# Designs tried in a protein design chat: miniprotein binders against Uncharacterized protein AF_1993. Part 1

All scores and structures are predictions.

Target 1, 103 residues: Uncharacterized protein AF_1993, of Archaeoglobus fulgidus (o28286)
Amino acid sequence: NYYYEANYDKELVAYDEGVFNDRVHFTSELLGPGTYRIIAGGTGIVEDIEIIDRSGNVVAKHEDTTNLLYGSSNSFVVRVNYAPPNPGEEYEATIEIYRYVEK
Positions, changes and structure headers below are counted from each chain's first letter, unless a header gives other numbers.
ipSAE, averaged over its two directions, is called F for ESMFold2-Fast, E for ESMFold2 and O for OpenDDE. V2 adds 0.75 times the mean of E and O to 0.25 times the DockQ between the complexes of E and O.
[cut] stands for letters that were removed.
Atom coordinates printed by the task and the answers are left out, and those that the model quotes come from them; centres of patches stay.

## First folded at step 7 (miniprotein; from u4 with K18L)

Design m37
Fold by ESMFold2, look of step 8:
Structure m37 (fold): chain B 103 residues (1-103), chain A 93 residues (1-93)
Amino acid sequence: as target 1 above (103 residues)
Amino acid sequence: SKVRITIKIEADSPEEALKLLEEILKFALELARKLGITVRYRIKIEDGTIEIEIFVEAEDPEVAREFAKKIEQLAREIADQMGVKVEITIEVE
């Protein structure tokens, strides 16, 4: 996404990292309105990236990417679900969330 | 009531597609603010093409439908002015 990145400044608003051997999820703090880049990384399987509204409802589920460009006019929480590549196998999982602002 | 608006922007360059995206999103966010509704969106970017999915939920189905119509009208008008091709799909969920 070379051209989109060139027109916006990015602010890292969430980062987490861990080593796991079972299914886990990472859940962000409540994020304010805006446009965000959500990057799920590591050596595990990223099953989905979920968007959760202020009431705790899952309002979106993305199973087709580990690098999601998403936004909302209201606050929301991001949850990323990980699984081991093979049953019981140790893996690393990361989540990075950047907020975009216009230059 | 839930409505999904999908706008695929096919332009000669990513810069041109991004310009149209920004105008659409600015209008959608301002309209949502004025109507007191939540709008969510996902952006997909590929060579010369940008796709934005805009998700609207409103208590009144007429509000959601009118929001979608206004976004479509704006997108088509600006795309025409710019000479940019758009494909727009509106789905009621």
Scores: ipSAE 0.759, ipTM 0.890, lowest interface PAE 0.8, mean pLDDT 89
Fold by OpenDDE base, look of step 8:
Structure m37 (fold): chain B 103 residues (1-103), chain A 93 residues (1-93)
Amino acid sequence: as target 1 above (103 residues)
Amino acid sequence: SKVRITIKIEADSPEEALKLLEEILKFALELARKLGITVRYRIKIEDGTIEIEIFVEAEDPEVAREFAKKIEQLAREIADQMGVKVEITIEVE
């Protein structure tokens, strides 16, 4: 986001990509407190972006976006679930997570 | 007890809206630390409009309610000082 970029620096903390033909998920490392930009892309379907607490509980599911600006006062894990656009169809899945750092 | 606080910010300039957002977040995080509770949030910035959803969970429902009230109060005070309009909704889940 332009307005955030003007006031914050972005640090890439997670990146992954692959080609799949079935449902897969990406699970991040434990992210410290802060504000993050979570970008899920590719040609597959992004089913949802899950936020998981330190105890392993899913505390939030976001199904309405592939570009999520999210933060927490506590550590958390991000899980993105991907699916083929059609059953058995090959697709690409990408994930980028950036941490915002105040300038 | 789960409480969601939604704050929609409308300002003459995007910079003012963003400044208000930052002040709200700083206060929320500080208050959360003092109360020993976890706060999560989602930010939406589109077409010059900023919306922040703050999610708070507490074992004591009164703590969650007080948190929400203090956030609302702070947001309104700063908004008034800056001449910015805010729409605030508090939902108990």
Scores: ipSAE 0.812, ipTM 0.917, lowest interface PAE 0.4, mean pLDDT 92

## First folded at step 10 (miniprotein; from r4 with T38I V39I)

Design v2
Fold by ESMFold2, look of step 12:
Structure v2 (fold): chain B 103 residues (1-103), chain A 93 residues (1-93)
Amino acid sequence: as target 1 above (103 residues)
Amino acid sequence: SKVRITIKIEADSPEEALRLLEEILRFALELARKLGIIIRYRIKIEDGTIEIEIFVEAEDPEVAREFAKKIEQLAREIADQMGVKVEITIEVE
């Protein structure tokens, strides 16, 4: 049971998917203040999820999850780094970003 | 000035943990607005345990300290009222 989901509505603000065989980046549009769920998936490796401020500086780097619950009182950009599970291996990469809103 | 506030919430029910988290976040965001500071936060949810890390960037170290102190006070007050266990760590960089 996802208790957080039961208490909040969410709005999909970014979605992408593709098939790759090399390292790739996903970079979001500038996201406004709020609480977001960032879900990076597929069959490849998610190396990290980075939080980037408006000036282009990486202010946070998350290597320990593919399902990040994160927020800010200011605007930010999300960047997700993907790699193949084995060198040259074809893989799927997906990204979903939801913004949480009061129910 | 940079301050990191880590609050680990242990409750008998995930609903109680979420209610405390919600109160802390609402207060933290309003206080940040009043003080003119930027906060960022990461939430980790396990069944019955919620951890939130709040990162504060403030030009004035005293403002960052006041923020952290008020968040800790609120978190402990509500946790005591709810009978919920919290562990709070404040790190100044």
Scores: ipSAE 0.720, ipTM 0.880, lowest interface PAE 0.9, mean pLDDT 89
Fold by OpenDDE base, look of step 10:
Structure v2 (fold): chain B 103 residues (1-103), chain A 93 residues (1-93)
Amino acid sequence: as target 1 above (103 residues)
Amino acid sequence: SKVRITIKIEADSPEEALRLLEEILRFALELARKLGIIIRYRIKIEDGTIEIEIFVEAEDPEVAREFAKKIEQLAREIADQMGVKVEITIEVE
């Protein structure tokens, strides 16, 4: 959203991309407390975006978005799960994670 | 105990809605720290409308309730001051 972006700076903290033909996942480094924009893209299917706590427990799953604005008062890990559009079909997967900082 | 607080903000301008969101988040994070609890949140922004879902984890259900009540109170107070409409839902899991 423009208005949100206008009031916050965002710093890219994670980026990856690749071409795959099977289910894959991206797991971020441990992210500190804060608000993040998680963008999962490409031609593959984004099955879900998982939020994982420091103990390795999945504390949230988001299946309804590929552009998630999410935050936490504690450290956490992001896992994005991708799948081919059809079995064995080659696809591209991209991930961008930005940390927002209030201006 | 898990509690979900959903706040839907409807304002005449996106700027007002965003300002209220910022105030709520700032207060929520501060209160969470004071209470020693962890909160997570998801934000959805559309033109003139913001929805924030705050997820609270606390061993003591009373602490979770206290947090939720204070967030609701704060949100309503600021909303009234700003002339902004808010819809608040609290769900206990």
Scores: ipSAE 0.826, ipTM 0.922, lowest interface PAE 0.4, mean pLDDT 92

## First folded at step 13 (miniprotein; from w3 with I50F)

Design y2
Fold by ESMFold2, fold request of step 15:
Structure y2 (fold): chain B 103 residues (1-103), chain A 93 residues (1-93)
Amino acid sequence: as target 1 above (103 residues)
Amino acid sequence: SKVRITIKIEADSPEEAFRLLEEILRFALELARKLGIIIRYRIKIEDGTFEIEIFVEAEDPEVAREFAKKIEQLAREIADQMGVKVEITIEVE
């Protein structure tokens, strides 16, 4: 995070949080072109972070991180998929999406 | 047509690796605009290693190939000028 923080300003473009005990999907509004940091926090299991194009097609899935640095030359939607750590277990989920803008 | 370009940058100076990554991305976005194509990218920065994956979506496979070739050429040219090491993989899907 240090290198982008040192060279860019961040603008919070999406935030959501909640407490759940079942599978949930968090879906952003349509985001414009640019470079974003997508942070899926909390105590739940992040199954994946999906990138959805303007037509509604899933064009990418990221299963290996909860702090994704991602961008596009076109608009897209972010969907984060959570599951409980154990069946029926209560968990917290927090979604933060920042857009990097030049200083 | 889908092409994935993976550029892994390893340098003794992480600041120079970041500068190279920024130059590559800036050029890629401008070239994509010029060619009328959509690109998506993921950036990974871990312990002095900088990686960018660029995903090209183009209806014409030749355009996707031209994009990938130009990105590779630019990345290698700038890396050589800066004295940093790059590893580039191009995958056609």
Scores: ipSAE 0.835, ipTM 0.922, lowest interface PAE 0.5, mean pLDDT 91
Fold by ESMFold2, look of step 13:
Structure y2 (fold): chain B 103 residues (1-103), chain A 93 residues (1-93)
Amino acid sequence: as target 1 above (103 residues)
Amino acid sequence: SKVRITIKIEADSPEEAFRLLEEILRFALELARKLGIIIRYRIKIEDGTFEIEIFVEAEDPEVAREFAKKIEQLAREIADQMGVKVEITIEVE
């Protein structure tokens, strides 16, 4: 987004990609406090983006976007759930997570 | 206790809306630190519409209410000073 990009630097903290034919998930390492942009993509279905606390509890679930601007005052883990567009169909899944840092 | 604070910002200038959003978030993070609570937030910026949802989880319901009241007070006070319109919703979950 222009306003965040104009005022903050982005630090790539997670990147992954792969080809699958079944449901899979991506789970990040533990992320520190801060503001993040979470971008899930590919040719399959991104079912949701989940936020998981240090204890392993799902504390938020976002089903309405694949480009999420989210943050926390505490550490958390991001999990993204993917599904094939049709049963057994091969698809690509991608994930990028950036942390916004002061310039 | 869980509280959701939704602040929708409507401004003539998107730069003013972003500045207000940043000030609200900065204050919220500092207040959360002082009160010893965890906050999470989601930001939506869509063609001149600026929205922040702040999610508060606190063991003491009084602390969560105090946080929400202070955020609302700050947001309205700064919005008035800037000549910016805000729509604030507080939900107890």
Scores: ipSAE 0.818, ipTM 0.916, lowest interface PAE 0.6, mean pLDDT 91
Fold by OpenDDE base, look of step 14:
Structure y2 (fold): chain B 103 residues (1-103), chain A 93 residues (1-93)
Amino acid sequence: as target 1 above (103 residues)
Amino acid sequence: SKVRITIKIEADSPEEAFRLLEEILRFALELARKLGIIIRYRIKIEDGTFEIEIFVEAEDPEVAREFAKKIEQLAREIADQMGVKVEITIEVE
């Protein structure tokens, strides 16, 4: 995002990738308070991006984006759910999470 | 109690819209800290549209309501000062 990139530095806090042929999920480590860019990519289907609180409860689901700008005043976990584009089809899944830091 | 505050910003300058969005967020975070409540937020910036959704969680529904009202008040105040338009929706979940 141009405006955030212009005013903030971004720090990569999570990265993962793999090749799969069934449904999988990526679960981040506990992220501290702040604003994050969550990017889910690859050739698979991104079913949703879930936000999970410290107690393990899903507090939000985002199904309308693969590039989510999200934040919290408290710590949270990100879970991204992937699926094959067709049943049993091999696909790539990627996840990038950046934390924005004021310049 | 859960409350969702949606603020859509329209400005002649996208930079102004972004500044307003950031000021609202800073205020919201500070207020949440003072009240000891947790807030989460999603920001949408696309095609000249600037939107922020703030999700408020508080044990006391009155606290959540008052928080939302204060955010709305501030947003409108700053928007007026900047000559920017805002559309604000508050929903109880």
Scores: ipSAE 0.869, ipTM 0.933, lowest interface PAE 0.4, mean pLDDT 94
Fold by OpenDDE base, look of step 13:
Structure y2 (fold): chain B 103 residues (1-103), chain A 93 residues (1-93)
Amino acid sequence: as target 1 above (103 residues)
Amino acid sequence: SKVRITIKIEADSPEEAFRLLEEILRFALELARKLGIIIRYRIKIEDGTFEIEIFVEAEDPEVAREFAKKIEQLAREIADQMGVKVEITIEVE
């Protein structure tokens, strides 16, 4: 995002990619308080982006975006769920999570 | 108790809208810290649209309510000072 990029530096805190042919999910390490950009990509279907609290409870599900600007005053985990475009079809899944840090 | 505060910002310049959004968030985080409550937030910036959704979690529903009211008040005050418009919705979940 232009406005965040103009005022903040981005630190890559999580990155992963792979090729799959069935449903998979990526689960991040515990992220500290802050504002993050979560980018889910690839050729597969991004089913949703889940936010999980320290207790392991899903506190939010985002199905309307693959580029999520999200933050919390507490620690949390990100889970992204991917699916093949068609049953058994090979696809690529990618995840990038950036933490914004004030300049 | 869970409360969702949605703030949509309209400004003559996107820079002003963004500044307001940041001020609101900064205030919200500080207030949450003082009250010992957890907040989560989603920010939407698309084609000149600036929106922030703040999700409040508090054991005491009154704390959540008061938090929301203070955020609304602060947002309106700053918006007025900046000459921008805000649409604020508070929903109890």
Scores: ipSAE 0.870, ipTM 0.934, lowest interface PAE 0.4, mean pLDDT 94
Fold by ESMFold2, look of step 14:
Structure y2 (fold): chain B 103 residues (1-103), chain A 93 residues (1-93)
Amino acid sequence: as target 1 above (103 residues)
Amino acid sequence: SKVRITIKIEADSPEEAFRLLEEILRFALELARKLGIIIRYRIKIEDGTFEIEIFVEAEDPEVAREFAKKIEQLAREIADQMGVKVEITIEVE
């Protein structure tokens, strides 16, 4: 949030967007250790933001936010699950992932 | 072995709360490096609330518990020095 932006620079490490009408997921590349801001958006439903370790295990699921401030001491993958607001309805899905770096 | 440490920070100045949160996180990452353990964390800064949740994964449950104890001790020490209140919860899975 504003405290992190005031004290750290943001480096965009992943961005994607698209228009869909079915359930889809976005899966990031392997991200290195650090503190990240993960923003899932669009006009569809963001069901959860999952954290996946290097072995492929889901180690966390966040269902209570679409703007997650998260970090790790090791590498991980982010997966975001989207659904249409109504069955078969067209929607936009977006994902932005930033890494915070010292100024 | 899995341990969850939740630290809620109560401060009159949000700048002080953020500073304490940063010090806790830096110490946790350094301690994790020295102990060879993995930590993950979630930070919540919303509606005047400053909270950090630290999730510890360690093969040896004694290492995970000692990590949590050291983080709690540090957090309370720094909070006291700054005149800031903290609420700390440690959960073992």
Scores: ipSAE 0.818, ipTM 0.917, lowest interface PAE 0.5, mean pLDDT 91
Fold by ESMFold2, fold request of step 15:
Structure y2 (fold): chain B 103 residues (1-103), chain A 93 residues (1-93)
Amino acid sequence: as target 1 above (103 residues)
Amino acid sequence: SKVRITIKIEADSPEEAFRLLEEILRFALELARKLGIIIRYRIKIEDGTFEIEIFVEAEDPEVAREFAKKIEQLAREIADQMGVKVEITIEVE
């Protein structure tokens, strides 16, 4: 959003894209503490953005947005689940993750 | 023990709302460090409202309650000083 963009620099920490026709997911590397912008997109359905702790447990699930502003005092993994808009239909899936850092 | 703290900030100036949000988050991270707990947070910024949800997972329920109580006290104190309206909800899971 504008307020974080105006006050912080962004560091790209993950990017991926692909074309699929079935359910798929993207799973990030272990991300360190901090505030992140997680943007999931493409032409398919973004079902949710999950936060996974260091032990592999899903600790949060966000089904209400594809542009999530999230952070933690500890390390975590991001997983995004995608589905085709219709059964078997080809679609694009994209993910961008930025870390906000002080200017 | 799991506690969720939701703080909704409404101010005439969105810059003031953002400043309060940053102060709350800074304090929350410092308090979490002092108490030896992990917090996670989600920030929502839409038009005239700023919202932060802070999620606490602590082995000791009393530590989680202490954290939530101190965050609420700080948020209300700063909001009063700034003349900003806050709505705070604390949920125990």
Scores: ipSAE 0.823, ipTM 0.918, lowest interface PAE 0.5, mean pLDDT 91
Fold by OpenDDE base, fold request of step 15:
Structure y2 (fold): chain B 103 residues (1-103), chain A 93 residues (1-93)
Amino acid sequence: as target 1 above (103 residues)
Amino acid sequence: SKVRITIKIEADSPEEAFRLLEEILRFALELARKLGIIIRYRIKIEDGTFEIEIFVEAEDPEVAREFAKKIEQLAREIADQMGVKVEITIEVE
């Protein structure tokens, strides 16, 4: 996103990748308040991006994007669910989360 | 009580739209802090469209409603000053 990239610096706060052939998920550490870019990639299917509050409740599910700009005034956890393109098919799953910091 | 505020911004200048979005968010965060409530938000910027969805959670439904009204008021005021068009939807969930 041009506008955020132009006005903010990004700090990588979470990264993971792997090769799988079944459904898997990535769960981030507790992220502090702020605005984040959550990028789920790879060759697998990104089923959804879940936002989980400090109480462990899923407060949001995003199925319409793999590049999500999301933020909170409180701490939260990100969970991304991946699935193989076809049953048992090997795929790559990647996740990167950036925190935006004002310049 | 949960309230979702959706603000869609359309401006001649995308920079103006983005500026408005940032101002709304800043105000929302400050107001949330003052009220002691938690807000979450999603930002959508695509093909010249600027949108922010603010999710408010408050034990007291009146607090959530008041918050939403204040955000709407601010957004409209700034938009009017800038000559920018905003579409605001408030939904109680």
Scores: ipSAE 0.871, ipTM 0.933, lowest interface PAE 0.4, mean pLDDT 94
Fold by OpenDDE base, fold request of step 15:
Structure y2 (fold): chain B 103 residues (1-103), chain A 93 residues (1-93)
Amino acid sequence: as target 1 above (103 residues)
Amino acid sequence: SKVRITIKIEADSPEEAFRLLEEILRFALELARKLGIIIRYRIKIEDGTFEIEIFVEAEDPEVAREFAKKIEQLAREIADQMGVKVEITIEVE
């Protein structure tokens, strides 16, 4: 996003990719307080982006975006769920998480 | 108690809209710290549209209510000063 990029630096805090033919999920390490950009991509279907609190509870699910700007005053975990476009079809799944830092 | 505060910002200048959004978020985080509560937020920035959703969780419903009221108050005050329009919705979940 232009406005965030203009005022903040981005630090890549999580990255992963792979090729799969079944449903898979990526679970991040514990992210500290702050504002993050979560980008789920690839050729597979991104089912949702889940936000998980320190107690392990899913506190939010986002199905309407694969480029999520999200933050918290507390630590949290991100889980992204992927699925094949068609049953058994090979697909690529990618995840990028950036933390914004004020310039 | 869980409260969701949705603030939609409309401004002639997108830079002003973004500035307002940042000020609201900064205040919200500071207030949350002072009250010892946790907040989460989602930001939506599209072409000409700026929106922030703040999710408040507090064991004491009065704390959540107070937080929401203060956020609304601040948002409206700053918006008025800047000549920006805001639409604010507070929902108890």
Scores: ipSAE 0.868, ipTM 0.933, lowest interface PAE 0.4, mean pLDDT 94

